# Designs tried in a protein design chat: VHH binders against Death domain-containing protein 1 (DTHD1). Part 2

Target 1, 86 residues: Death domain-containing protein 1 (DTHD1), of Homo sapiens (Human) (q6zmt9r679to764)
Amino acid sequence: DNLLHWLAEELSEENAESLSSTLPLRRSTIQLIKLKNPDDLTEQIHEFLCFWKKSLPTFTDKLRLLARHLRKIGRSDLAEELKFKW

## First folded at step 12 (VHH; from k33 with D61R T105K)

Design r7
Fold by ESMFold2, fold request of step 14:
Structure r7 (fold): chain B 86 residues (1-86), chain A 122 residues (1-122)
Amino acid sequence: as target 1 above (86 residues)
Amino acid sequence: EVQLVESGGGLVQPGGSLRLSCAASGFTFSSYDMAWYRQAPGKGRELVAGIYSGGDTSYARSVKGRFTISRDNAKNTLYLQMNSLRPEDTAVYYCARGPDTEWYKGEAFDIWGQGTLVTVSS
């Protein structure tokens, strides 16, 4: 999904740290993602988002939830852009 | 009741190979991220390789291309195939299990085995 990769490219290091703290991801998953790509922040964020998406039931409104998380980390600008890119 | 039991350690010459096993019991093995850690004499504990519940793998740069982590969910067993061994791989190797929930705030891997010693020496 190019949408998640676009989002990963738009987030800063501080945004990534905030996002990993607010997304419901296992702490083991977070550590293994960081182990895999320790110097590629964009790929780390992309994997965080992919694992988060996979952890949700199929019936879940993933766009609404993602927008909510983006607003919580202070990126309401990206939350607004999501609806134009779906 | 949760148990992790490592085996397969031993003495091997540089360039040699070993396969470590970790027998798991007392939990639904397939639901958990699993990992191998090691602790060399005089050093801290180091994450070596991990395997997600979904099967994807992750490796420390120091072992990538030489070590292969795998799991057999039918046998409740975690493996580490170690090839091209070097003296710096000498350590006690530990099998570790992550939590099954996103809400746990402690260590990333919270259940550990007793360890198996790997010695790489002439």
Scores: ipSAE 0.406, ipTM 0.773, lowest interface PAE 2.0, mean pLDDT 84
Fold by ESMFold2, fold request of step 14:
Structure r7 (fold): chain B 86 residues (1-86), chain A 122 residues (1-122)
Amino acid sequence: as target 1 above (86 residues)
Amino acid sequence: EVQLVESGGGLVQPGGSLRLSCAASGFTFSSYDMAWYRQAPGKGRELVAGIYSGGDTSYARSVKGRFTISRDNAKNTLYLQMNSLRPEDTAVYYCARGPDTEWYKGEAFDIWGQGTLVTVSS
């Protein structure tokens, strides 16, 4: 959870919008996250990532999949750093 | 035939309390995020409170601490407990259901009831 919070802090507003449009989350979930923390982008991103992680089967390599998404939005630097942090 | 039917609205004095209910049918209630919206006369709909399928809740700042959303999955019923009511809470309140899949890209809450009127006035 610390790892996802670190990532939420490192993403720009533009990166976060690109990532949120790509993450497989229900639109209702996204809206409720924004309702909860309307002025705190970092916390919104953190919750997006947490909900995404919970939506995946336990056998899924979530780190590898997250790194793939980060590369797709142009943040390969974060994708590599993610593997080193765990 | 998915249906949401709100009830419990009425006339209430400022400072009073009211509990809204939403009876759901035609779908697996426990699988969906649910919400209450409200619409004052001449205004757009506003999201008031939501409850995730997992039970966590979110509230608009204007109602946090006064309103409590809850769900009873065994009875397929969504609730909104409204305390410390103010005249600005006067509105038609709508129960709404979100989609159960990430594939749906339409509205965040796409199934609605007909609403129940809450009037807060002396």
Scores: ipSAE 0.403, ipTM 0.777, lowest interface PAE 2.1, mean pLDDT 84
Fold by OpenDDE, fold request of step 14:
Structure r7 (fold): chain B 86 residues (1-86), chain A 122 residues (1-122)
Amino acid sequence: as target 1 above (86 residues)
Amino acid sequence: EVQLVESGGGLVQPGGSLRLSCAASGFTFSSYDMAWYRQAPGKGRELVAGIYSGGDTSYARSVKGRFTISRDNAKNTLYLQMNSLRPEDTAVYYCARGPDTEWYKGEAFDIWGQGTLVTVSS
């Protein structure tokens, strides 16, 4: 997912921690993602974003939800840019 | 009662193989992510391998290519096949369960077995 990869590149480690706390992901998922990509924050973020997106029902407004989470973690800038890129 | 019980540990020579088992009971095994941790003498506990409820796997760099985590949901059993064992693999190995909810933000893995000792030595 190119868009999610872009987003992953824009997020700091702090953002990633915050985001992982707000997204409905199992903590075990996060740990296993980190295990797989121990030295690549971007890939970690990309993977849990993809995991999250994949877990959502098809009828959900994924953009709206993701934007909400981004705003919640203080990245309204990315939320707005995401809307343009989506 | 939720329980995890490891078995299969023992003494093995370098280059040898060992297969650990973890018998799960008291919960719907297939719904949970599972993992193997290990704690070597004088070191902290480290995540070695994990397997999602969906079957995907992740491995620590130190064991990748040598260890294989797998699960048999019909038998409620988690496995760790360890090949090409090295002295540095010597540790107590623990089976662990991750909560099956996305909204629990506590420990990634909250249920543990008693551990099984693996000693790799000539």
Scores: ipSAE 0.878, ipTM 0.959, lowest interface PAE 0.5, mean pLDDT 95
Fold by OpenDDE, fold request of step 14:
Structure r7 (fold): chain B 86 residues (1-86), chain A 122 residues (1-122)
Amino acid sequence: as target 1 above (86 residues)
Amino acid sequence: EVQLVESGGGLVQPGGSLRLSCAASGFTFSSYDMAWYRQAPGKGRELVAGIYSGGDTSYARSVKGRFTISRDNAKNTLYLQMNSLRPEDTAVYYCARGPDTEWYKGEAFDIWGQGTLVTVSS
């Protein structure tokens, strides 16, 4: 997912920790993603974003939800950019 | 009652192989992410390998290509196949269970067995 990869590149480590805590992902999922990509923050973020997206029903407004999470962690700038790129 | 019981540990020479098992009971095994941890003498506990409820796997860099984690949901059993063992693999190995919900934000893995000792020595 190129869009989620872009987003992953824009998020700091602090953002990643905040975002992973707000997304409905099991803590075990996050730890296993980190295990797989211990030195690649971008790939970690990309993977848990992809995991999250795939876990949602097809009828879900994924853009709206993701934007909400981004605003919640203080990245309203990315939420607006995401809407533009989506 | 939720329970995890490890087995299969022992003494093995460098280059040898062992297969650990973890018998799970008291919960719907197939619904949980599972993992193997290990704790070497004088070191902290480290995540070695994990397997999602869906079957995908992740490995620590130190064991990648040598260890294989797998699960048999019909038998409620988790496995760790350890090949090409090294002295630095010496540790107590623990089976661990992840959470049952995406809303729990505590420990990533919080249910543990008693562990099984693996000693790799010439």
Scores: ipSAE 0.876, ipTM 0.957, lowest interface PAE 0.5, mean pLDDT 95
Fold by ESMFold2, fold request of step 14:
Structure r7 (fold): chain B 86 residues (1-86), chain A 122 residues (1-122)
Amino acid sequence: as target 1 above (86 residues)
Amino acid sequence: EVQLVESGGGLVQPGGSLRLSCAASGFTFSSYDMAWYRQAPGKGRELVAGIYSGGDTSYARSVKGRFTISRDNAKNTLYLQMNSLRPEDTAVYYCARGPDTEWYKGEAFDIWGQGTLVTVSS
């Protein structure tokens, strides 16, 4: 997803660490993502977001949930841009 | 009872190939991330390859392009095809299952097989 890749590019290392601690994904999934791209933070974040999106039921308001998480990590600016880009 | 049973290890020459199998039982195999770890003598276990429940794969840089992880969900079996083997690949190889919950803090992979020995030597 182009939108999730844009978001991955906009997140800092601290943002990504905070986000990974708040989004519900399996520890095994996170470890395998890091194994694949150990030195490419943007790609790690992109894959993390893609797996998170796939882990949700299709009826879930993914925009609202993602925006909520972005606000929790201190990136309300990205939450608003996401809403606009959606 | 959850069980993982590895097979297919052995002695092979450098440059050779082996295929490892891991028979899984006691759980819904298709729902779990699976991985192969290895442990060389006197070293800790290291993750070499993983396959997500959805089928995507990840590899350690040291084995990418030489090893291929795969799964057959109909047979509840995990595979590791190892090509272009090197002496440094000598290790006991373990099949591992990840837990199915997001909040498990301890281990990324919590169930392990007995291991199968791979020796790469002239």
Scores: ipSAE 0.280, ipTM 0.693, lowest interface PAE 3.1, mean pLDDT 82
Fold by OpenDDE, look of step 12:
Structure r7 (fold): chain B 86 residues (1-86), chain A 122 residues (1-122)
Amino acid sequence: as target 1 above (86 residues)
Amino acid sequence: EVQLVESGGGLVQPGGSLRLSCAASGFTFSSYDMAWYRQAPGKGRELVAGIYSGGDTSYARSVKGRFTISRDNAKNTLYLQMNSLRPEDTAVYYCARGPDTEWYKGEAFDIWGQGTLVTVSS
Protein backbone atom coordinates (compact mmCIF):
# COMPACT_ATOMS: atom_id res chain seq x y z
CA ASP B 1 0.00 0.00 0.00
CA ASN B 2 1.81 3.05 -1.29
CA LEU B 3 -0.34 5.56 0.55
CA LEU B 4 0.13 3.85 3.88
CA HIS B 5 3.83 3.61 3.22
CA TRP B 6 3.96 7.33 2.59
CA LEU B 7 2.15 7.94 5.84
CA ALA B 8 4.54 5.64 7.65
CA GLU B 9 7.46 7.72 6.41
CA GLU B 10 5.93 10.91 7.78
CA LEU B 11 5.35 9.69 11.32
CA SER B 12 7.88 10.14 14.10
CA GLU B 13 8.72 7.48 16.64
CA GLU B 14 6.54 9.28 19.15
CA ASN B 15 3.71 9.41 16.65
CA ALA B 16 4.17 5.72 15.98
CA GLU B 17 3.85 4.86 19.66
CA SER B 18 0.77 7.01 20.01
CA LEU B 19 -0.81 5.70 16.86
CA SER B 20 -0.18 2.05 17.70
CA SER B 21 -1.83 2.55 21.07
CA THR B 22 -4.98 3.98 19.49
CA LEU B 23 -5.35 1.52 16.65
CA PRO B 24 -7.50 -1.55 17.33
CA LEU B 25 -4.60 -3.95 17.11
CA ARG B 26 -3.66 -6.67 19.50
CA ARG B 27 -0.66 -5.78 21.60
CA SER B 28 0.83 -9.09 20.56
CA THR B 29 0.54 -8.08 16.92
CA ILE B 30 2.43 -4.88 17.58
CA GLN B 31 5.20 -6.73 19.37
CA LEU B 32 5.57 -9.28 16.62
CA ILE B 33 5.75 -6.51 14.02
CA LYS B 34 8.50 -4.85 15.99
CA LEU B 35 10.31 -8.15 16.35
CA LYS B 36 10.32 -8.61 12.60
CA ASN B 37 11.61 -5.12 11.83
CA PRO B 38 13.45 -3.95 14.93
CA ASP B 39 15.49 -1.25 13.18
CA ASP B 40 12.99 -0.01 10.62
CA LEU B 41 10.41 2.29 12.11
CA THR B 42 8.87 3.07 8.75
CA GLU B 43 8.31 -0.59 7.99
CA GLN B 44 6.89 -1.16 11.46
CA ILE B 45 4.39 1.61 11.01
CA HIS B 46 3.57 0.48 7.51
CA GLU B 47 2.85 -3.02 8.76
CA PHE B 48 0.76 -1.62 11.62
CA LEU B 49 -1.34 0.30 9.17
CA CYS B 50 -1.66 -2.51 6.69
CA PHE B 51 -2.67 -4.94 9.39
CA TRP B 52 -5.20 -2.50 10.76
CA LYS B 53 -6.66 -1.71 7.38
CA LYS B 54 -6.99 -5.38 6.53
CA SER B 55 -8.86 -6.04 9.76
CA LEU B 56 -11.58 -3.50 9.00
CA PRO B 57 -14.94 -4.45 7.51
CA THR B 58 -15.50 -3.62 3.87
CA PHE B 59 -18.22 -1.09 4.66
CA THR B 60 -15.91 0.94 6.88
CA ASP B 61 -14.80 4.42 5.84
CA LYS B 62 -11.15 3.64 6.27
CA LEU B 63 -9.96 7.09 5.25
CA ARG B 64 -12.18 8.81 7.78
CA LEU B 65 -11.06 6.49 10.54
CA LEU B 66 -7.39 6.88 9.74
CA ALA B 67 -7.74 10.65 9.60
CA ARG B 68 -9.42 10.54 13.00
CA HIS B 69 -6.54 8.59 14.48
CA LEU B 70 -4.03 11.01 12.99
CA ARG B 71 -5.83 13.99 14.47
CA LYS B 72 -6.01 12.21 17.79
CA ILE B 73 -2.23 11.87 17.92
CA GLY B 74 -1.71 15.51 16.97
CA ARG B 75 -1.00 15.06 13.27
CA SER B 76 -3.87 16.93 11.73
CA ASP B 77 -1.49 18.01 9.02
CA LEU B 78 -1.11 14.42 7.87
CA ALA B 79 -4.83 13.83 8.16
CA GLU B 80 -5.49 16.64 5.70
CA GLU B 81 -2.77 15.54 3.35
CA LEU B 82 -4.00 11.96 3.53
CA LYS B 83 -7.44 13.04 2.39
CA PHE B 84 -5.85 14.87 -0.48
CA LYS B 85 -3.78 11.87 -1.53
CA TRP B 86 -6.55 9.31 -1.10
CA GLU A 1 -8.53 -22.98 33.67
CA VAL A 2 -6.08 -21.44 31.23
CA GLN A 3 -2.78 -23.26 31.23
CA LEU A 4 0.45 -23.46 29.25
CA VAL A 5 2.89 -26.28 29.88
CA GLU A 6 6.30 -26.36 28.22
CA SER A 7 8.34 -29.49 27.62
CA GLY A 8 11.32 -30.69 25.65
CA GLY A 9 14.08 -28.81 27.38
CA GLY A 10 17.37 -30.44 28.27
CA LEU A 11 21.11 -30.56 27.81
CA VAL A 12 22.46 -30.43 24.29
CA GLN A 13 25.88 -29.91 22.72
CA PRO A 14 26.67 -26.90 20.57
CA GLY A 15 25.44 -27.46 17.05
CA GLY A 16 22.73 -29.77 18.30
CA SER A 17 19.00 -29.58 17.93
CA LEU A 18 16.06 -29.53 20.29
CA ARG A 19 12.33 -29.26 19.89
CA LEU A 20 10.23 -27.58 22.54
CA SER A 21 6.52 -28.09 22.93
CA CYS A 22 3.89 -26.06 24.71
CA ALA A 23 0.59 -27.70 25.52
CA ALA A 24 -2.25 -25.23 25.79
CA SER A 25 -5.55 -25.81 27.54
CA GLY A 26 -8.53 -23.91 28.81
CA PHE A 27 -8.94 -21.60 25.82
CA THR A 28 -9.49 -21.54 22.05
CA PHE A 29 -5.86 -21.96 21.05
CA SER A 30 -6.33 -21.12 17.37
CA SER A 31 -7.63 -17.62 18.15
CA TYR A 32 -4.50 -16.40 19.88
CA ASP A 33 -1.10 -15.13 18.95
CA MET A 34 1.53 -17.24 20.65
CA ALA A 35 5.19 -16.69 21.39
CA TRP A 36 8.35 -18.11 22.83
CA TYR A 37 10.38 -16.07 25.26
CA ARG A 38 13.63 -16.97 26.93
CA GLN A 39 15.53 -15.79 29.95
CA ALA A 40 19.23 -16.46 30.21
CA PRO A 41 21.01 -16.40 33.55
CA GLY A 42 21.43 -12.85 34.77
CA LYS A 43 19.51 -11.41 31.83
CA GLY A 44 16.00 -10.20 31.24
CA ARG A 45 13.29 -12.08 29.45
CA GLU A 46 13.42 -11.59 25.69
CA LEU A 47 11.00 -12.33 22.89
CA VAL A 48 12.50 -15.02 20.66
CA ALA A 49 9.78 -15.96 18.23
CA GLY A 50 6.11 -15.37 17.67
CA ILE A 51 3.34 -16.77 15.57
CA TYR A 52 0.09 -15.03 14.75
CA SER A 53 -3.25 -16.73 15.01
CA GLY A 54 -3.15 -16.59 11.23
CA GLY A 55 0.10 -18.51 11.09
CA ASP A 56 2.63 -15.84 10.10
CA THR A 57 5.82 -15.85 12.10
CA SER A 58 8.41 -13.42 13.44
CA TYR A 59 11.86 -14.10 14.83
CA ALA A 60 14.49 -12.31 16.80
CA ARG A 61 17.57 -11.57 14.74
CA SER A 62 19.65 -13.80 16.99
CA VAL A 63 17.66 -16.92 16.12
CA LYS A 64 16.62 -16.29 12.52
CA GLY A 65 17.52 -19.19 10.29
CA ARG A 66 18.02 -21.52 13.24
CA PHE A 67 14.71 -21.54 15.10
CA THR A 68 11.27 -22.30 13.74
CA ILE A 69 8.06 -21.57 15.57
CA SER A 70 4.96 -23.49 14.56
CA ARG A 71 1.59 -24.46 15.87
CA ASP A 72 -0.79 -27.37 15.64
CA ASN A 73 -4.22 -26.03 16.36
CA ALA A 74 -5.77 -29.47 16.31
CA LYS A 75 -3.49 -30.50 19.15
CA ASN A 76 -3.50 -27.12 20.92
CA THR A 77 0.27 -27.23 20.85
CA LEU A 78 2.97 -24.66 20.12
CA TYR A 79 6.42 -25.76 18.99
CA LEU A 80 9.90 -24.32 18.79
CA GLN A 81 12.34 -26.23 16.66
CA MET A 82 15.83 -25.13 17.61
CA ASN A 83 18.70 -26.05 15.32
CA SER A 84 22.37 -25.16 15.35
CA LEU A 85 22.17 -24.38 19.03
CA ARG A 86 24.80 -22.17 20.64
CA PRO A 87 25.90 -21.71 24.24
CA GLU A 88 24.29 -18.27 24.21
CA ASP A 89 20.94 -19.97 23.60
CA THR A 90 21.10 -21.37 27.11
CA ALA A 91 18.02 -20.13 28.93
CA VAL A 92 14.69 -20.97 30.39
CA TYR A 93 12.22 -20.91 27.54
CA TYR A 94 8.67 -19.78 28.15
CA CYS A 95 5.54 -20.23 26.15
CA ALA A 96 3.28 -17.18 26.14
CA ARG A 97 -0.20 -16.26 24.97
CA GLY A 98 -1.27 -12.90 23.63
CA PRO A 99 -4.61 -11.22 24.16
CA ASP A 100 -7.81 -12.29 22.46
CA THR A 101 -8.98 -8.76 21.75
CA GLU A 102 -7.68 -5.69 19.97
CA TRP A 103 -8.94 -3.48 22.78
CA TYR A 104 -6.77 -4.89 25.52
CA LYS A 105 -3.86 -2.51 25.92
CA GLY A 106 -1.97 -4.27 28.65
CA GLU A 107 0.96 -6.61 28.23
CA ALA A 108 1.57 -7.97 24.77
CA PHE A 109 1.74 -11.47 26.16
CA ASP A 110 0.27 -12.06 29.60
CA ILE A 111 -0.27 -15.79 30.06
CA TRP A 112 2.85 -17.82 30.66
CA GLY A 113 3.99 -21.34 31.25
CA GLN A 114 6.42 -22.32 33.96
CA GLY A 115 9.24 -22.63 31.45
CA THR A 116 11.61 -25.34 30.35
CA LEU A 117 15.37 -25.17 30.71
CA VAL A 118 17.60 -25.46 27.67
CA THR A 119 21.30 -25.83 28.32
CA VAL A 120 23.76 -25.74 25.46
CA SER A 121 27.18 -26.86 26.61
CA SER A 122 30.06 -29.00 25.45
Scores: ipSAE 0.866, ipTM 0.955, lowest interface PAE 0.5, mean pLDDT 95
Fold by ESMFold2, look of step 13:
Structure r7 (fold): chain B 86 residues (1-86), chain A 122 residues (1-122)
Amino acid sequence: as target 1 above (86 residues)
Amino acid sequence: EVQLVESGGGLVQPGGSLRLSCAASGFTFSSYDMAWYRQAPGKGRELVAGIYSGGDTSYARSVKGRFTISRDNAKNTLYLQMNSLRPEDTAVYYCARGPDTEWYKGEAFDIWGQGTLVTVSS
């Protein structure tokens, strides 16, 4: 998903650790993603987002949830931009 | 009861190969991320390889290209194929299971087997 990769690129510069700690991901999944790409924060975040998206029921308003997480970590700018790009 | 039982360890020469197995019981094996850790004498445990419930794999840099993790969900078995073994691969190897819930805040892998010894020496 190009949109999630764009978001991963934007987050890797400022808030990568904050997002990884707030997404509802299995601790094992997080550790394995980090093991796979230890020096590539953008790819880590992209995989975090992909696993998170896959874990949600298809009826879920994923945009609203993602925007909520972005605002929580102090990136309301990205939350608004996400709505534009969706 | 949840159990993980490793087997397949032994003594091999440098450059040799060995296949480890981990028999899992007491849980829905296919639903869990699984991993192999190792602990060399006098050192802490390190994550060697992992496999997601969905089948993707991850490897430590020190073993990438030499080790292959795999799972057989029909047999409830995790495998580690180890090729091109080196003396620094000498360790007790542990099979580990992660929790299947996002709300668990403990260790990333919190159920462990008893380990199987791999010794690589001439």
Scores: ipSAE 0.390, ipTM 0.770, lowest interface PAE 2.2, mean pLDDT 83
Fold by OpenDDE, look of step 13:
Structure r7 (fold): chain B 86 residues (1-86), chain A 122 residues (1-122)
Amino acid sequence: as target 1 above (86 residues)
Amino acid sequence: EVQLVESGGGLVQPGGSLRLSCAASGFTFSSYDMAWYRQAPGKGRELVAGIYSGGDTSYARSVKGRFTISRDNAKNTLYLQMNSLRPEDTAVYYCARGPDTEWYKGEAFDIWGQGTLVTVSS
């Protein structure tokens, strides 16, 4: 997912921690993602975003949800740009 | 009662192989992410390998290509196939269970077995 990869590149480690704590992801999932990519924050973020997106029902407004989470962690800038790129 | 019981540990020579098993009971095994941890003498516990409820796997860099984690949901059993063992693999190996919900924000893995000792020595 190129869009989620772009987003992953724009998020700081702090943002990633905040985002992963607010998204409905098992903490075991997060740990296994980190295990797989211990030195690549971007890939860690990309992978848990992809995991999250894949876990959502098809009828879900994924863009709206993701934008909401980005605003909640103080990245309204990315929320706006995400809407533009989506 | 939720329980994890490891087995299969023992003494093996460098380059040898060993297969660990973890028998799970008291919960719906297939719904949980599972993992193997290990604790070497004088060191902290470290995550070695994990397997999602969906079957995908993840490995620590130190064991990738040598260890294989797998699960048999019909038997409620987790496995760790260890090949090309090294002295630095010597540790107590623990089976661990993750949460069954995305809303639990405690420990990533919070149910543990008693562990099984693996000793790699000439």
Scores: ipSAE 0.866, ipTM 0.955, lowest interface PAE 0.5, mean pLDDT 95

## First folded at step 13 (VHH; from r7 with A108P I111Y)

Design t6
Fold by OpenDDE, fold request of step 14:
Structure t6 (fold): chain B 86 residues (1-86), chain A 122 residues (1-122)
Amino acid sequence: as target 1 above (86 residues)
Amino acid sequence: EVQLVESGGGLVQPGGSLRLSCAASGFTFSSYDMAWYRQAPGKGRELVAGIYSGGDTSYARSVKGRFTISRDNAKNTLYLQMNSLRPEDTAVYYCARGPDTEWYKGEPFDYWGQGTLVTVSS
């Protein structure tokens, strides 16, 4: 997912931690993602976002949800950019 | 009552193989992510391998290519196949369960077994 990869590149480690706390994803998933990519934050975030996205029902407005979570963590800038790129 | 019971540990020579098992009970095993941790003498506990409820796996760099985590949901059993063992693999190995809810924000893994000792020595 190129868009989610872009987003992953724009998120800081702090943002990633915050986002992981707000998104409905098992903490075990996050831990296993980190295990797989211990030295690549971008890939960690990317896989995290992809996992989250895939876990949602098809009828879900994934963009809106993601944007909401980005705003919650103080990245409204990315939320707006995401909407633009989506 | 949730229970995890590890077995299969023992003494093995370098280059040898060992297969650990973790018998799970008291919960719907197939719904949970599972993992193996280990704690070497004088070191902290580290995540070695994990397996999602969906079957995907992740491995620590130190064991990748040598260890294989797997699960048999019909038997409620988690496995760790350890090949090409090294002295640095010596540790107590623990089976761990990850909560099956996305809204639980506590520990990544909430239940642990008592562990099984693996000693790799000439």
Scores: ipSAE 0.869, ipTM 0.956, lowest interface PAE 0.5, mean pLDDT 95
Fold by ESMFold2, fold request of step 14:
Structure t6 (fold): chain B 86 residues (1-86), chain A 122 residues (1-122)
Amino acid sequence: as target 1 above (86 residues)
Amino acid sequence: EVQLVESGGGLVQPGGSLRLSCAASGFTFSSYDMAWYRQAPGKGRELVAGIYSGGDTSYARSVKGRFTISRDNAKNTLYLQMNSLRPEDTAVYYCARGPDTEWYKGEPFDYWGQGTLVTVSS
């Protein structure tokens, strides 16, 4: 998903850490993502978002959830851009 | 009771191969991320390979291309195929299980077995 890669490029390390604390991903999954690409923060974030998306039921409004989490971490600008790109 | 029992360790020549097994019991094996850690003498534990519950794999750079992690959910067994072994691979190898929930905030892998010793020496 090109959209999740765009978002991964836009997030800072601080943003990614804040987002990971609010999204429901297992700590083991996060550790294995970091193991795979230890020096590539953008790729870590991209995989993080992809695993989060796959973990949700298909009926879930993933755009609305992601936008809400982005607002919680102080990135309302990205939440609005996400709605535009969706 | 959760149990993880490693086996398959031993003495092997540099360049040789070993296959480690981890027999799991007391939990739904297929639902968990699993990993192999190792601990060399005087060092901390190092994550060397992991396998997600969905089957995708991840490897430390030092072992990628030489080690292969796999799981057999029908046999509740985790494997580590170790090829092209080097003296620096000498360590106690531990099978580890991740948590069962996204809400757990502790260690990424929260249960370990007793370990199996791998010695790579001429």
Scores: ipSAE 0.426, ipTM 0.791, lowest interface PAE 1.9, mean pLDDT 84
Fold by OpenDDE, fold request of step 14:
Structure t6 (fold): chain B 86 residues (1-86), chain A 122 residues (1-122)
Amino acid sequence: as target 1 above (86 residues)
Amino acid sequence: EVQLVESGGGLVQPGGSLRLSCAASGFTFSSYDMAWYRQAPGKGRELVAGIYSGGDTSYARSVKGRFTISRDNAKNTLYLQMNSLRPEDTAVYYCARGPDTEWYKGEPFDYWGQGTLVTVSS
């Protein structure tokens, strides 16, 4: 997912921690993602974003949800950019 | 009551193999991510391998290519196939269960068993 990969590149480590805490992801999922990619923050973020997206029902407004989470962690700038790129 | 019981540990020479098992009970095994941890003498507990409820796996760099985590949901059993064992693999190995919800933000894995000792020595 190129869009989610872009987003992953734009997020700091702090943002990643905040975002992973707000998204409905099992803590075990996050831990296993980190285990797989211990030295690649971008890939960690990309993977949990992809995991999250995949876990959502097809009828959900995934863009709206992701934008909401980005605003929640103080990255309204990325939320707006995401809407533009979506 | 949730229970995890590890077995299969023992003494093995370097280069040898062991297969650990973890018998799970008291919960719907297939719904949970599972993991193997290990704790070497004088060191902290470290995540060695994990397997999602969906079957995907992750491995610590130190064991990747040598260890294989797998699960048999019909038997409620988690496995760790350990090949090409090294002295530094000596540790107590623990089976652990992940959470059952995406909303709990506590520990990534819990409900540890008593562990099984693996000793790799000449």
Scores: ipSAE 0.880, ipTM 0.958, lowest interface PAE 0.5, mean pLDDT 95
Fold by OpenDDE, look of step 13:
Structure t6 (fold): chain B 86 residues (1-86), chain A 122 residues (1-122)
Amino acid sequence: as target 1 above (86 residues)
Amino acid sequence: EVQLVESGGGLVQPGGSLRLSCAASGFTFSSYDMAWYRQAPGKGRELVAGIYSGGDTSYARSVKGRFTISRDNAKNTLYLQMNSLRPEDTAVYYCARGPDTEWYKGEPFDYWGQGTLVTVSS
């Protein structure tokens, strides 16, 4: 997912921690993602996002949900840009 | 009652192989992420390998290509195939369960077995 990869590149380590806390992901999932990519924050975040997106029902507005999470972690700038790129 | 019981540990020479098993009971095994941890003498517990409820796997860099984690949901059993063992693999190996909910924000893994000792020595 190119869009999610772009987003992953724009997020700081702090953002990643905050985002992982807000996303409905199992803590075990997060740990296993980190295990797989221990030195690549971008790939960790990308996998977080991909896993999250995949877990959502098809009827959900994934863009709006993701934008909400981004605003929640203080990255409203990315939320707006995401809407533009989506 | 949730239970995890490891087995298969023992003494093996460098380059040898072992297969660990973890018998799970008291929960719907197939719904949970599972993992193997290990604790070497004088060191902290470290995550070695994990397997999602969906079957995907992750490995620590130190064991990648040598260890294989797998699960048999019909038998409620987790496995760790360890090949090309090294002295630094010597540790107590623990089976661990990850909670099956996305809303639990506590420990990534909440249940552990008693462990099985693996000793790699010439």
Scores: ipSAE 0.867, ipTM 0.956, lowest interface PAE 0.5, mean pLDDT 95
Fold by ESMFold2, fold request of step 14:
Structure t6 (fold): chain B 86 residues (1-86), chain A 122 residues (1-122)
Amino acid sequence: as target 1 above (86 residues)
Amino acid sequence: EVQLVESGGGLVQPGGSLRLSCAASGFTFSSYDMAWYRQAPGKGRELVAGIYSGGDTSYARSVKGRFTISRDNAKNTLYLQMNSLRPEDTAVYYCARGPDTEWYKGEPFDYWGQGTLVTVSS
């Protein structure tokens, strides 16, 4: 939770759009999150990450998957920080 | 066949209340995000309120605090309680269903009812 909020604070709007395109979230879920938080990008991103996390089986290494997505969008710096915070 | 059938529209005075219903059939209702859109004369469709499959809700700023979306999964029915109605709320209101998969990349809500007219006027 706190880790996902930290990450949400570190991401730019462009990073968030790239990340939401690669995370497996339903288009309707994304639209409703944006409706709920129209002027708060950090909270939008935090909710995207929380919904994504809940959509995965508990046996999944969610932090390693998240790091991979961050590298894919060009934020290897944040992917490395996740490893240290883990 | 997926069906969404809206009802409950009508003529109401400013400050009044109205409750819309959407009867859903042909799919597992509880598994889908659902929404209400509206379309005023001469305008495009506008997302008004949504409810996640898990029950959390979202509202457009223009209706927050006045409208309440809810769902009854046992009755396969979506509701919109509209309070403190204003003339600018006059529109055809549509029930909409989101996709069942994360892999669909089209419209956020891709199945629609035929709509129910709400007129707010003195």
Scores: ipSAE 0.466, ipTM 0.814, lowest interface PAE 1.7, mean pLDDT 85
Fold by ESMFold2, fold request of step 14:
Structure t6 (fold): chain B 86 residues (1-86), chain A 122 residues (1-122)
Amino acid sequence: as target 1 above (86 residues)
Amino acid sequence: EVQLVESGGGLVQPGGSLRLSCAASGFTFSSYDMAWYRQAPGKGRELVAGIYSGGDTSYARSVKGRFTISRDNAKNTLYLQMNSLRPEDTAVYYCARGPDTEWYKGEPFDYWGQGTLVTVSS
């Protein structure tokens, strides 16, 4: 997804660590994503977001949840941009 | 009780192949991320390959292209096909299971087998 890749490009290393600790992802999933792309932070973040999206029921308001997480980690600017891109 | 039993280790020459198996019981195998770790003599354990519950795979750079992780959910069995083996692949190989929930905050893989020894030597 272009939108999740755009977001992955906008997040800093600190934002990525905060987001990975906040998103409801299994510890094993996080470790395997890091194993797959050890030198590419943007791709790691992109995969975190993709797995998070896949872990949600199809009826879930994913935009609202993602915006909430972005605000929680201090990126309200991205939360605002997200609603225009979704 | 969760049980993971590795088998298939042995002595092989450099360039050879070996297939490891891990028989799993006591849990819903298909619902878990699974992995192979290895521990060389005098070293810590390292993650070698993993397979998500959804079937996608991930590999350490040192084994990518040579090792293939797979699972057979009907047989509750995890496999590691090891090709083009090198002396540095010599280690005890462990089958490992990840946690069943996002809320577990311990180790990324929290259950382990007893291991199977792979020796790559001339």
Scores: ipSAE 0.473, ipTM 0.818, lowest interface PAE 1.7, mean pLDDT 85

